# Ledger of designs, part 9: VH-VL binders against DnaJ homolog subfamily C member 27-A (dnajc27-a)

Target 1, 260 residues: DnaJ homolog subfamily C member 27-A (dnajc27-a), of Xenopus laevis (African clawed frog) (q7zyf1)
Amino acid sequence: ALRIKVISMGNAEVGKSCIIKRYCEKRFVPKYQATIGIDYGVTKVHIKDREIKVNIFDMAGHPFFYEVRNEFYKDTQGVILVYDVGHKETFESLDGWLAEMKQELGPQGNIDNIVFAVCANKIDSTKHRSVDESEGRLWSESKGFLYFETSAQSGEGINEMFQAFYSAIVDLCDNGGKRPVSAINIGFTKEQADSIRRIRNCKDSWDMLGVKPGATRDEVNKAYRKLAVLLHPDKCMAPGSEDAFKAVVNARTALLKNIK
Key: E = the ipSAE of ESMFold2; O = the ipSAE of OpenDDE; V2 = 0.75 times the mean of E and O plus 0.25 times the DockQ between their complexes.

## First folded at step 2 (VH-VL; framework fv_dalutrafusp)

Design l8a (from l8 with light chain S30R; at its last look DockQ between E and O 0.58; V2 from the best seeds 0.00; counts 0 for: pae E 4.5 > 2)
Fold by ESMFold2, look of step 2:
Structure l8a (fold): chain C 260 residues (1-260), chain A 121 residues (1-121), chain B 107 residues (1-107)
Amino acid sequence: as target 1 above (260 residues)
Amino acid sequence: EVQLVQSGAEVKKPGESLKISCKASGYSFTSYWINWVRQMPGKGLEWMGRIYPGDSDTNYAGKFKDQVTISADKSISTAYLQWSSLKASDTAMYYCARHIAVAGTWYFDLWGQGTLVTVSS
Amino acid sequence: DIQMTQSPSSLSASVGDRVTITCRASQSIRSYLNWYQQKPGKAPKLLIYAASSLQSGVPSRFSGSGSGTDFTFTISSLQPEDIATYYCQQYYSYPLTFGQGTKVEIK
């Protein structure tokens, strides 16, 4: 029987515990009280004709619990990384959460050999969504992470997430604890992903092309051609590349209309 | 206890070399970034650069690139800031600081006491 | 490099006064901003992280707000022990940069 360790990670109040409770129903028996900031339990699942025994640590995300949380990062095979689609700050914090884990694993740890399932959670359906799917998916896939749209309230996406998550962990274990070569190829570069993110967050056409206001026609066209080669949908398979490319085309058109 | 202890004050002439130290104790030295911060007399704080002692990965602010060397000796849990040729404009207080990641954020949680470097002709 | 501009460079206030310091980034840093206190002759100390989150053990009279480019640090009721220089610091991108500092004095 294969034994694995899974932790939850992400800001306080993004719905980590609700996602775990929805999946486990009565199969998860908590062994720690909430007063220490970690719920620990065990469960058994069957994946690909395999019996998998899972140790789950549902960790409180508040900074107050850091000194407890930092004791539980080592020897982890899977991470459920959660943000709230209605609160962009919880998404913006994800890089810092990875940094906390890397810090506590130390120089011998390698996050690349841990399976991450990123959950874009819909905690409050009445609030405007501030992180769209392509933005969250781009961030996740650029790091080789699994990405899921989930709702702890409705249960949407949760079973699919856990099934894919555990299947990926089994694949990792069957490859000697190292990520398979095929899973490392994400189909786009860091430069392409970074450019798409920057373009999504710009509404100023000058800034979008990376030129100063008042740039000449030649400067605008040079900046445009560089981005067009980088982001063209035939050359860039990243989530959001078509929308970013269209935005760059529109920005060039708008700027050149004011220049001659 | 968890602390960073820096070497003592230095008085130097322009053109001399200098290596000041920052010794860590009470935590896993190789797991955290060590940063150097300059404070010129009566002025604010300037980030100079950092090192990850676990693999010696370093980054410098452009102003200080090729002007100083940041290094670490993990066998004695010590980080260093070194000049090959001091200038009068290097007169300042120099702090080392640990950068920690907590709950999605980064900050300097631990500071050395500072090393005053005086460079005068 | 991201420039951090604090205002004012110094201020003088009475015990019990509300004190406000502003910090402006030259480009969006989202909420990747910290506030430090430096008392005379001492190393800086973290007060606020992530623009608005109070560090453990820091008195509740200190607070922060803002995102993007404009940030505010507030002392709701100035105390004698709050005489210090206060710095904002962005951790959005390298190089890390500080504001020039705001010296707070009792009048």
Scores: ipSAE 0.244, ipTM 0.671, lowest interface PAE 4.5, mean pLDDT 86
Fold by OpenDDE, look of step 2:
Structure l8a (fold): chain C 260 residues (1-260), chain A 121 residues (1-121), chain B 107 residues (1-107)
Amino acid sequence: as target 1 above (260 residues)
Amino acid sequence: EVQLVQSGAEVKKPGESLKISCKASGYSFTSYWINWVRQMPGKGLEWMGRIYPGDSDTNYAGKFKDQVTISADKSISTAYLQWSSLKASDTAMYYCARHIAVAGTWYFDLWGQGTLVTVSS
Amino acid sequence: DIQMTQSPSSLSASVGDRVTITCRASQSIRSYLNWYQQKPGKAPKLLIYAASSLQSGVPSRFSGSGSGTDFTFTISSLQPEDIATYYCQQYYSYPLTFGQGTKVEIK
């Protein structure tokens, strides 16, 4: 039987353990080591008519456990990367988590040969969502990661995530431990992604179009045309492209109204 | 022992070129960002830029962009900071520092001893 | 660029005194702040990371607090070996930036 190693990553309290527990109810034999901040579990799952033995290491997200956590990155084939949609900081920290993993994998390690399932967790929260789906998806997909909206509380998205996650790992293993090319196929360019991110974080219409305040009508139109081509819904499949495009249209309109 | 060892003090004249070094030992050099920090005499710390030795990715603070060049030789686990033409205003202590990511946080956990660069006519 | 402003620029206190240093960011940096100690003639040393986390091996008399724009560094009982300049540093965005430093001396 195929054996795979999976770890969880993400800030404390984002619900890593809850996601795993929700899925593993009656599936995993958990052994929690409180002293080291690791919950270890073993289970068997059936993927594509194959029995897969899964070792899952649920790692504590607190910096205090770094010295222990760093030993568990080696030989990882799958990562459940979790953030809380209601807490922007947890999303912002994801790059840092990836960096930690990269540090610990060493020079011979390659994150490209690891399957990542990004879980935008706690979608059940009705109070405030600080990270939009499009933002999370753009970030994840731009890196070739799987993306899922999840609620450990309700169970929403959990089974779907794990199914896709394990399937992808099986494919990885069948491909000699290398990520299948099909999984790397991003339907949008870095430039498109960067533009969308920039537009989302812009302070004003000038910034949105990438022109200086006081730009001429022609400059505004030129900038608009460039972005329109880049972000047009017919051409851009990047998450958030539609909203970005609308924003650019509106920005242009607003600026032209004020330019005599 | 995990450490960064920097090259010795330099005394230069304006217009001269200079390349100082930071040698890493005790850890995987290619796995961590190396940063350069300037400290002018009696002044505070200034982040200059960084390099990831694994792929030589480099970033600069705007103030130092095109003013200095950061490079690395992974074969000898050494990072470099260089000037093509020194100015008197470049007189400072220069530190290299390892930048580590821990649970989404970043900090400088390892520092070189510093290289004093004096530029005077 | 995010500007970090420390207060005070310098202070003198007696052994055993409580010392407090503040750092203010020009914009919210959440908890992405570190504190460093630099003794005369030495490289900086990390004391606090993520605004309030004590680095391993650092005495418990050192602490940090705050989020957003206002942060505080505290020495609960100043010791002679604590003579140094202390710096806050944000890692919210690049370029990384430091406060101007606070020089701590013993009376």
Scores: ipSAE 0.823, ipTM 0.928, lowest interface PAE 0.5, mean pLDDT 93
Fold by ESMFold2-Fast, scan of step 4:
Structure l8a (fold): chain C 260 residues (1-260), chain A 121 residues (1-121), chain B 107 residues (1-107)
Amino acid sequence: as target 1 above (260 residues)
Amino acid sequence: EVQLVQSGAEVKKPGESLKISCKASGYSFTSYWINWVRQMPGKGLEWMGRIYPGDSDTNYAGKFKDQVTISADKSISTAYLQWSSLKASDTAMYYCARHIAVAGTWYFDLWGQGTLVTVSS
Amino acid sequence: DIQMTQSPSSLSASVGDRVTITCRASQSIRSYLNWYQQKPGKAPKLLIYAASSLQSGVPSRFSGSGSGTDFTFTISSLQPEDIATYYCQQYYSYPLTFGQGTKVEIK
């Protein structure tokens, strides 16, 4: 039978363990769980009439366990990458988590051959959401990752995530361990996605247009024209593009009102 | 032992070229970013740029992009910082440092001892 | 570029005193701030990462707090070996930027 290795990644307290425990028979390993922050689980799933044995390593997200986590990154087929929609810091840490994994794998073992399921977790929370769906989806899809809205507490999104995740891992294994390139299935480019994310993170109009404070009217208009064409609703289908386009238009108006 | 060892102090004249080194040992050199940080006499720290030795990808701070070249040689686990033509304003202590990602955070966990570059006529 | 401003630029205190240094970012950097100690003639050493997390092996008298634009670094009981210049550093966006440094001296 096909045997696959899955790990969990993400900050402490984002709900990784709750997601995993909901769908996996957990086997306690005394040497690990009690002392080193790794919990081991085994489950069997049936994908396309094949039985697959899944070994899941639920890795503690605290910096204290860095050395231990490094022992478990190798030979991984899938990653469940979790953040808390109510705490933006956990979302912003995702690039750092990818970097930690890349450090251990080295340049020879790249993450392009690993399936990632991004879980925007705790959507059942009654607190104000700090990472909206379009933001999380854009980040995930720009990297070729699967994206899911999940609640370990309610069970929402969990079955859908695991089903798609395991199916994608099976497809990866059948394709010689390589992810198919499929940019044509996306209604936007990497440049458009990167621009939307950058604009969403900007707090002032100068940053939104990508110009330095004090830029001339000509420099402001040049930057605006480039972004307006790139993000125009007729040219960009990316999640969040309409809001980014409006932000760019408003930024230009605000800056030009004060430049003579 | 995990360490970064930099080349020795240099005394140069304006217009001369220079290449200083930072040799890594005790870890996978190609798996971590190496950064260069300048400290002018009596002044604070300035980030100059970085290199990922695994594929030689580089990023520079704007003010340094046209002034220096950062490179690396994987075969000897060594990173370099190079000037084609030195200026008196390049007089400074230069540090190399490893940038490490841990649980979603980034910091400099390992530093070279520094290379003092003095440029005077 | 994100500008990091520290205050004070220098201070003198007695052994056992509480020392507080502040760092202000020109825009929100969340908690993406580190604190480094540089002793005379030496390379910098990490003390605090992610605004408030103490690096392993660093004495507990050092602490950090804050988020967004305003950050504080504290030495609860100054020791002679703490004579150094302290730097904040943001890693929210490139280029990475440091504060100008705060020189701590013993009276």
Scores: ipSAE 0.532, ipTM 0.814, lowest interface PAE 2.2, mean pLDDT 86
ESMFold2 (binder alone), look of step 2: mean pLDDT 94; pTM 0.947

Design l8b (from l8 with heavy chain S31D; at its last look DockQ between E and O 0.01; V2 from the best seeds 0.00; counts 0 for: pae E 17.1 > 2, placed apart)
Fold by ESMFold2, look of step 2:
Structure l8b (fold): chain C 260 residues (1-260), chain A 121 residues (1-121), chain B 107 residues (1-107)
Amino acid sequence: as target 1 above (260 residues)
Amino acid sequence: EVQLVQSGAEVKKPGESLKISCKASGYSFTDYWINWVRQMPGKGLEWMGRIYPGDSDTNYAGKFKDQVTISADKSISTAYLQWSSLKASDTAMYYCARHIAVAGTWYFDLWGQGTLVTVSS
Amino acid sequence: DIQMTQSPSSLSASVGDRVTITCRASQSISSYLNWYQQKPGKAPKLLIYAASSLQSGVPSRFSGSGSGTDFTFTISSLQPEDIATYYCQQYYSYPLTFGQGTKVEIK
């Protein structure tokens, strides 16, 4: 039986504990959470032909607990990253959580040997969504992370997430701690993902195409063609690529209206 | 410093009981498994079993099940290997070891110095 | 139980020689294999984990390779301080099992 260590990460109140408790059926002993911000649980899972005993550390996300949780990053095989789809700031904090872990692992740590499952959690199903699925999925999959839509209230998606999460950990173990070849093929490049994110956040049509106001028709069309090849739905499988491609087409049309 | 310190060598007679210890320091004792490994004179290494001190979850290799007892006292960060009735064939060096399991790897990263148990007469 | 068979059981070689030890598992264990060195009178020491990854502080003359059932441990240029017994150990499933050991001596 393989024994592994898993931690949860994410801002306070995003539903981390609820997701974990639904999976573990109250096998947790939470007496230290209020004092040191760590709950600890053990569960057994059967993946393929192997029994795995999992140590799960449910870590408090509040900055007050940073000095406690930094002691738990080392020797971790899996990370459950959680954000609340109703609060965009919890999604925007995910890069900060990764940076904290990278800092505490130091130069000797290799985050590529850790399996991440990103949970887009719906804490309150009556609340309007602030982070759409394509945005969360693009961020996650561009980093090689698993992505799941979960509901702490209904339990939807939680068992599927843990099944895929532990299967990925076993696959990594089966490959000697290196990512399997199939796991590195995500169907899009970093350049494609970065372009989609930039297009989503650009301020105007000039900025979207990466040209300066006053650009000629030839300059606009050249910039357009470069992005069109990069983002065309036949060439780019990234989440959100079709919407980004349409936005680029519309930006070109708008700019050419103002240029003779 | 991070270390496992075992109790000293023992000379015993067949039929006597024995409890040897492995004291952990410099790390969180309840967060890691402690394993016991036997090495008979002139022979190789044999995994005997392990304990998770946090909840006393214990596993034994089949040949050692019911032959020894593995236990831990988390209040003093100490694991134990115990015989109720020693046999001459129990003469061996006994090591305790902590293992690390991370990112698809698993190995004994920390070993005690060993406890020589001699059972004769 | 998964049986680990090392070959040879002992060897004697000259300083500077290339030394090769093999370890065969009774079933596939992927790359879930470690190599330990035990010098006389000392506790074992990890040299290689995950079949091929060199532990920090271990000299680069030590290497490992293989996957599945057949694994190789190599000392590229034998040194006097390498006198020891070497063990492979699988961690694919319980019970954990070691090879019987390979004693390496200087001729």
Scores: ipSAE 0.000, ipTM 0.391, lowest interface PAE 17.1, mean pLDDT 81
Fold by OpenDDE, look of step 2:
Order: C-alpha cells, then sequence, then structure tokens
Structure l8b (fold): chain C 260 residues (1-260), chain A 121 residues (1-121), chain B 107 residues (1-107)
C-alpha cells in the first residue's frame, strides 16, 4: 500500500487540528504529544480504488515549538496550510510558513514537489471576514496550491478538501514524486496576479491605474487601456479579476471627471 | 558553531570601490536570507537589502537601490556588499544578519560582528 | 515605508528599576515587530519577536507587548548588563524598518 506523509501548517488557533479531527473522527488514532506540540496519527483512505496509508503530523503553530516542528518537514508529500478568514494576519503569515518549510527542507528539498491544500477556515464565523475568497484563491493558485473554503465546525468543505488533496498526492507519487504538470498549469499570469493584488491595495485612483497624481487625460487612458487588456474578464481567469477590472473602470471614470 | 564572520575594517577614499564579505558557517547557507544592515556612527540601524543565496534573489531598500550591490557565493558560503564608488556618507558599521522564518514570523537570529567602513579624503 | 518611532530616545534608570520603551508604527503592523538589544561595540541581539515572544536564552525580565501601531518593551528589573541601545523593528512589509533606538543607561 502507498504510504504518504502529510503535515499541517498555520498559525495557532486557525483550526488545523479541528479540520483534521473533523475528517478523521473515526479514522484517526491520535497520539498527541502536547509537550512537543505535535499530534501524530495514522489513517487509511481509499483513493482511486486503492488503499492509501496516511501519516499525518498535526503541528502546533506556536513559535515555541519550532525546534521540534522543524524536524518533521522532511519527506513531506502533502501540506494542509490553514488560515482563519476572519483574521487577516493568519493569511499574511502564510508566506512565512512556507519560508519556514523551505528553510527546513534544505537544498535537497523541493517545495514544488509537495501538494499544498490551502484551507480558508472558519467560514462559519459570524464575524467580519477579513480575507475574501478571491484573495485567498489568487494567492493559493498563483503558487499552484489547491484552495478550499472550510469550516471545521460545520464540516463544510472538509471532505472535498481531503479528497482532492489525497488524490493530488497520489498523482504526485505516481509521477515519481514530482508534481504533475496539470497541477502546475495556472490559468493566469504573474502580471495579472500582481496587478490584481496591487489594485486591491491601492490608496487612490491614481495608484490604481499606476499613474502619477496629476496625470493627463491621455496618460490615464493609456494606463487604463493597458490594465483593461490585462484584466478583461474574457482574457483574465485570475481570481478577483472582475472586481479589479471594475475598480479600474471606476478609477478611470473618476479621474477623467476631474481632469479638464 | 553557527556564525557569521565579516571581513575586517576598511579605510577608503571617496570614489574608491569596496567589497566587504560575510561568511557563514555551521548551517546551510543557501537556505536562509542574508541581510545587510547599516549603522552610521552614533545612529540607528538601517535595513539595506537582502539576498537569498539559494537562487541569488535580491531585494533592496529604496534608499540603497543602485547604491550598493548585494551578492553571494554559495560555494564558499559568503555574502557580499559592494560599492562601485564610495562616498564619505558611506562611513558606517555594516552588519550582515541571517533572517529566519519561524511560524510565520521573521527575525534576525544571527549577526555578523560588523565591518567598519571609513571613507575619508 | 513604515516609520517606526521609539520613545524615549534615551533614558537613565537605577538598577532594579522598571524600564519601559514604546514603539509606534506609522501604520498597523499587527504583531510583526521585533525588539533588539545592541550593546556598545557589539552587533544587535534579538530579544523579542512577534511583539511579545521571548527569544530563547533571553532573561525573563525582558518582555514585549502590543499590536497594531503601539508596542511596548519592558525590562522589569534593570540590571547592569542591560546597558544598551534597544531597537524595535517591523517585518510587516518591505523595506524592513527600525526604530531610531532607545539608549538605556544606569544611574
Amino acid sequence: as target 1 above (260 residues)
Amino acid sequence: EVQLVQSGAEVKKPGESLKISCKASGYSFTDYWINWVRQMPGKGLEWMGRIYPGDSDTNYAGKFKDQVTISADKSISTAYLQWSSLKASDTAMYYCARHIAVAGTWYFDLWGQGTLVTVSS
Amino acid sequence: DIQMTQSPSSLSASVGDRVTITCRASQSISSYLNWYQQKPGKAPKLLIYAASSLQSGVPSRFSGSGSGTDFTFTISSLQPEDIATYYCQQYYSYPLTFGQGTKVEIK
């Protein structure tokens, strides 16, 4: 039987353990070692008509456990990367988590050969959502990661995530430990993604169009045309492209009204 | 022992070129960002830029962009900071520092001893 | 760029005194703040990371608190060996930026 190693990553309290527990309630033999901040478990799953044995290491997200956690990255084939949609800082920290993994994998390790399932967790929260789906998806997909909206509380998205996640890992294994090309095919360019991110974080309409304050009508139009081509819904499949495009349209309109 | 060892003090004249070094030992050099920090005499710390030796990716603070060049030689686990033309205002202590990611946080956990660069006519 | 402003720029206190340093960010940086100690003639040393986490090996008399824009560094009981300049540093966004430093002296 195929054996795979999976780890969880993400800040404390984002619900990593809850996601795993929700999925594994009858399948998972937890061996939690609180002293080291790792919950280890083994489960069997059936993927593509074969039995897969999964070793899952649920790692504590607290920095205190770094010295222990860093030893568990080796030979990882799948990562459940979790953030809380209600807490933007948990999303912002994801790059840091990836960096930690990269540091610990060393030169022989290749993060590109690991399947990542990003879980935008706690979607059931009644609190204000700080990270929208498009933002999470853009970030994840731009890196070739799987993306899922999940609620450990309700169970929403959990089974779907694990099914896709394990399937992708199996494909990875079947491909000699390399990520399948199909999984790497991103339907949008880096430039598109960067533009969308920039537009989302812009301070004003000038910034949104990438022109200097006081730009001429022609400059504004030129900038708009460039972005319109880049972000047009018919051409851009990047998450958030529609909103970005609308924003650009509005920005142009607003600026032109004020330019004599 | 994990350490960063920097090259010795430099005394230069304006207009001269300079390349100072930071040698890493005790850890995998290619796996961590090396940063350069300037400290002018009697002043605070200024982040200049960074390099990832694994792929030579570099980032600069705007103030130092095109003013200095950060490079690395992974074969000898050494990072470099260089000037093509020094100015008197470049007189400072320069530190290299390892930047580590831990659980989504970043901090400088390892520092070189510093290289004093004096530029005077 | 995110500006970090420390207060005070310098202070003098007696051994055993409680010392408090503040750092203010020009914008919210969540908890992405570190505190460093730099002794005369030496490289900086990390004391606190992520606003409030004590670095391994650092005495417990050092602590940090705060989030958003306002942060506090505290020495609960100042010791002679604590004579140094202390810096806050944000890692919320690049470029990384430091506070101007706080020089701590003993009376």
Scores: ipSAE 0.400, ipTM 0.781, lowest interface PAE 1.0, mean pLDDT 91
ESMFold2 (binder alone), look of step 2: mean pLDDT 94; pTM 0.946

Design l8c (from l8 with heavy chain S31D, light chain S30R S93R; at its last look DockQ between E and O 0.04; V2 from the best seeds 0.00; counts 0 for: pae E 5.9 > 2, placed apart)
Fold by ESMFold2, look of step 2:
Formats: C-alpha cells, structure tokens, sequence
Structure l8c (fold): chain C 260 residues (1-260), chain A 121 residues (1-121), chain B 107 residues (1-107)
C-alpha cells in the first residue's frame, strides 16, 4: 500500500475543517494540539486499483512558528489550499502561505513536485461572492495547481476534488516524485495570465492598453494589436481571457472616438 | 481547581545551586507545555524556555541556553527550573505558565504565583 | 530575535480618561500579538489575543488593534482597578518576546 502525506492550508473560517471531516477519520495527537492546535486526519482510498493510505495535517491556519512548520511541510506529496469566495482577504493570503512553504522547504525542496488543489469554498451561500471563479482559477492554474469550486455546506465539488487530487498524487508517485511537464497542458503563459490580471484591475482605457493619455491613433492601435495577439482565443486558454479581450476592444473603441 | 503552585521564595549566595518547582493540578500535566518567565526587579517579562512534559521536549531562549535547566517529573506533575551556579544577576521573580494553542491563537492561560529568588553576597 | 517596543514606558491618567498604549515590532508579526495586564504583586493576565480579540470575561473597555509592526491597546474609560503594567507579547516566532511594559497609574 502506498502511504502519502497531505497538508491542508487556509484560514480557520474558510470551511477547511468541514471539507476534511467529510472524508477523513480524525485522529488526536495531543502534542500537535498543545503546540499549535493541529488537526490530524487519516483515510484510505482506492485509485487505479491501488490502496492509498493518506495522512492529512490541517495546516496554514495554525502553524506560525518556523521550527514547528518545518516538521509538517517536509515530505509532503499534496497540499489542499482553501479560501472563502465571500472573503477576499482569505484569497489574498494564499501567496503568503506559498511563500512560507517555499521558505521552509529550502533549496532542496521543489514546490513544483507537490500536487496542489485549490478549493474556492462557498461557506455562506447568502453572501455575495467577492472572488469570482475566473480570478481564482487564473491564480491557481497559472501556478500549475488544480482548481475546484466546493461547498462544505452542500458537499458539492468535494468528492471530485479529492478524486482528481489523489489521482494526480498517484501519477506523481508513479513518475518518481516528479511532476510531468505541463506548460502546453495549461494552455497559457505567465505573460498571458499577468496581462489578464492587470486588465481586470485597470480603471481607465489608457492604462488598460498601456498608453499615455493623448496617445495617437497609431499608438492606440499598436498597443491594441499586441494585446489582441497575446489574448487570441486560439493561443490563450487562460480563465478570464475572453472578458479581458472584450475589455481591451472596448477600451480601444472608447479611445479612438476622441482621436482623428 | 486548575492551578500551578510554585515553591517558596529563596535567598542564596553566588555560586550556590538551586532548583525551584512548579506543581500542576486539575489538568493533564503531560498534555500541555510549561513555560518559565523571568521578571527582574522593576523590569519587564522575559520568556526563558519551555518543556513538554509528555516527552521532555525542551526549548530555550538563546540568552538562557546553558544558563538554566528546565525539567519535569511526570509522576508528581511538577516542572523545574534549575541553576548549577547562581549569579547576583539571577535575582528575579520567576513564573511558570501553561500556554494553549487553538486555531492560530497562542497565549499563556495559566500562571503560577511566582517564586522570588534573591542572590546576594 | 523580534524586539517589541512599547510607548510610553509609563503614564498617569485620571479615572474616566481614554488611555492608549502602542507596541512596535522590529519586523512584521502579522496579527500574532497578545496583551497582558499585570497588577502589582500578581502574575500577568491575558486581556487580548490575536491583536484585537477580547478574552472571555475581560471588560469591553479594553480593546486592541493593528497588524504588521504597529499595534495599539486602548482603555476607553480608565477605572481605579486598571492600575497595572501592560505588556504586549508576540508569538510569531521563537523566542517569544514581550514589550518592556507600560505602567499605568492614577493621578
């Protein structure tokens, strides 16, 4: 039987424990609880005719001492990252958690050889969504992470997440602990993702195209063509690319109305 | 009731050894860290170190490493702070404290009454 | 080690006054900060954890705020029983460190 180690990361109020409790037998380890309040779970799954024994540590909302975190990050095959779609601050904290994990793994650790599953969790279905699906998916997939929409309340998406997550871990283990090359499989580049993110956050048409106010018609069209090629549907499968392209088209149209 | 009771005040001379105690009652002694905190006369609080009595895992602040020994006796639910050779600068109030950790929080939830150690020629 | 600096080191105020104490960390500690009260001759008592969360049983006149490096502790209306020394304490990384304390007295 294959034994794997998984950690879960996310703020305490994002529904992380509810997701884990649905699919894991909780085990109590007094010292972990006494030190930093870590929850520990175990489960058995069958993937591709293999029995997989999974040890899950509920991290990232608890570990705040460097020395203790090192014990729990090392030798991890998979990470579950959870945020609440209704609270943007929980999404914004994800980069901080990754930076901390990279620091603890050191130069000999490679985060690219760990399977990540990002769960955009719906804690309260009555609350307006602060992080739309394309934003969360773009962040996740641009880093090579799996992305899932989940609900701890209804259970939607949780089984699908675990199945894909464990399958990816088994594939990683079968490939000697190395992630397959996946640049073409994600369908977009870092430059494309960064451009979409920038366009989403722009407030005026000049900044959106990357030109100064008062730019000539030629300058506007040149900037537009560069972005249009970058975001072309045949070459850019990034989440949010169509909305970004529409915004760029609208920005060009708005600017050219005032330029002869 | 849940409490930490420390040994009584000590008056010592430089060079003498000393072992002060912190006896826990009302809770599972082996399941919680015990910390030691120094407070020199008229000064603030300094964390010295801690022990997990369940397995004797011990951590020290750098300035106290090799200056004191923290230990525990599970059979009598007692933690200890020990000096092999006291200095006048060791004159202080010494507290033991339990901490708890839950969901990203951490604090000293239970304190002993303190042990005054006076070291003078 | 993370240095915690409190200001002021002491203050005197009248009953009913608003009292404010600041605590500055030498590096970001996020919100991993506690506030303790130590009355003369007694062990410290937790008032606030996680920078802003009030411990159960602590009067609502006590509050805390801040994140990163700059933190504030406030007593909205000083009472005679609030005569004490107040300490901030970080738990972001070992060794645990306290501010030097702020002694609060009644005029």
Amino acid sequence: as target 1 above (260 residues)
Amino acid sequence: EVQLVQSGAEVKKPGESLKISCKASGYSFTDYWINWVRQMPGKGLEWMGRIYPGDSDTNYAGKFKDQVTISADKSISTAYLQWSSLKASDTAMYYCARHIAVAGTWYFDLWGQGTLVTVSS
Amino acid sequence: DIQMTQSPSSLSASVGDRVTITCRASQSIRSYLNWYQQKPGKAPKLLIYAASSLQSGVPSRFSGSGSGTDFTFTISSLQPEDIATYYCQQYYRYPLTFGQGTKVEIK
Scores: ipSAE 0.052, ipTM 0.541, lowest interface PAE 5.9, mean pLDDT 83
Fold by OpenDDE, look of step 2:
Structure l8c (fold): chain C 260 residues (1-260), chain A 121 residues (1-121), chain B 107 residues (1-107)
Amino acid sequence: as target 1 above (260 residues)
Amino acid sequence: EVQLVQSGAEVKKPGESLKISCKASGYSFTDYWINWVRQMPGKGLEWMGRIYPGDSDTNYAGKFKDQVTISADKSISTAYLQWSSLKASDTAMYYCARHIAVAGTWYFDLWGQGTLVTVSS
Amino acid sequence: DIQMTQSPSSLSASVGDRVTITCRASQSIRSYLNWYQQKPGKAPKLLIYAASSLQSGVPSRFSGSGSGTDFTFTISSLQPEDIATYYCQQYYRYPLTFGQGTKVEIK
């Protein structure tokens, strides 16, 4: 039987443990080691008519347990990376979590050969969503990660996530521990992703178009044309591209109205 | 012991080139960002830029972009900061620092002892 | 760039005194703030990370608080060895930026 190692990563209270518990109800024998901040579980799952033995390490997200976590990154084949959609800081911290993993894996470790399932968790609290789905998807997919909207409370998205997650790990294993090329096919360019990110975080219409305040009509139009080509819905499959494109259109319109 | 050891003090004239070094030991050099921080005499700390020795990825603060070059030699676990042409205003203490990620947080946990660069006519 | 402004620029206090330093960011940086201590002639040393987390080995008399734009660093009981310049540093966005520093002296 194929044995796989999975870990969870993310800030404290984002619901990592809840996601795992929700899924593992009747599937995992959890052994929580409170002293080290790790909940360890073993389960058997059937994926593609294959029995898979899964060791899952649910790691505490508190910095206090850093010295303990460093021992558990090794030989990881799958990562459940979780953030809270209602707390943007948890999303912003994801890069740091990846960096921590990279640090601990060392020079022989390759993150590219690990399957990541990003869980945008706590979607049940929609009234105060601070991270849009498109933003989460763009971030995740740009890195070749799987992305899922989940609610540990309702169970929404949990089974789907784990099914896809384990399937991807099986594929990885079948490919000799290397990520299949098919999984790396990002349907958008880095430039497109960067542009969308920039547009989302811009302060004003000038910044959105990438022109200096006081730019001429021609400069504004030129900048717009460039972005329009880059972000056109027919050409850009990146998450958030449509909204970004609309924003650029509006920005142009607004600026041209004020340029005499 | 985990440490960063920087090259010795430098006394230079304006227009001269300079390359100072930061040697890492006791840890995997390629796995952590090395940052350079400037401290002018009697002044505060200024982040200049960083390098990831594993792939030589570099980032600069706008103020220091094209003013300095950050590089690394992973074979000898050494990071470098260099000037093509020094100015008097480059007179400062320069620190290298390891930037570590912990649970989504980032901080400088290891510092070199600093290299004093004096540029005077 | 995110500007970090510390207050005061310098202070003098007696041994055993409570010392408070403030740091203000030009925009919200959430909790992405560190505090460093730099003694004369020495490299900076990390004291507090993530606004309020005490670095390992650092005395408990040091603490940090705050989020968003306003942060506070506190020495509950100033000791002679605490003579140094203290810096806040944000890591919310690049470029990384430091406060101008607060020089702490003993009367």
Scores: ipSAE 0.560, ipTM 0.825, lowest interface PAE 0.7, mean pLDDT 92
ESMFold2 (binder alone), look of step 2: mean pLDDT 94; pTM 0.943

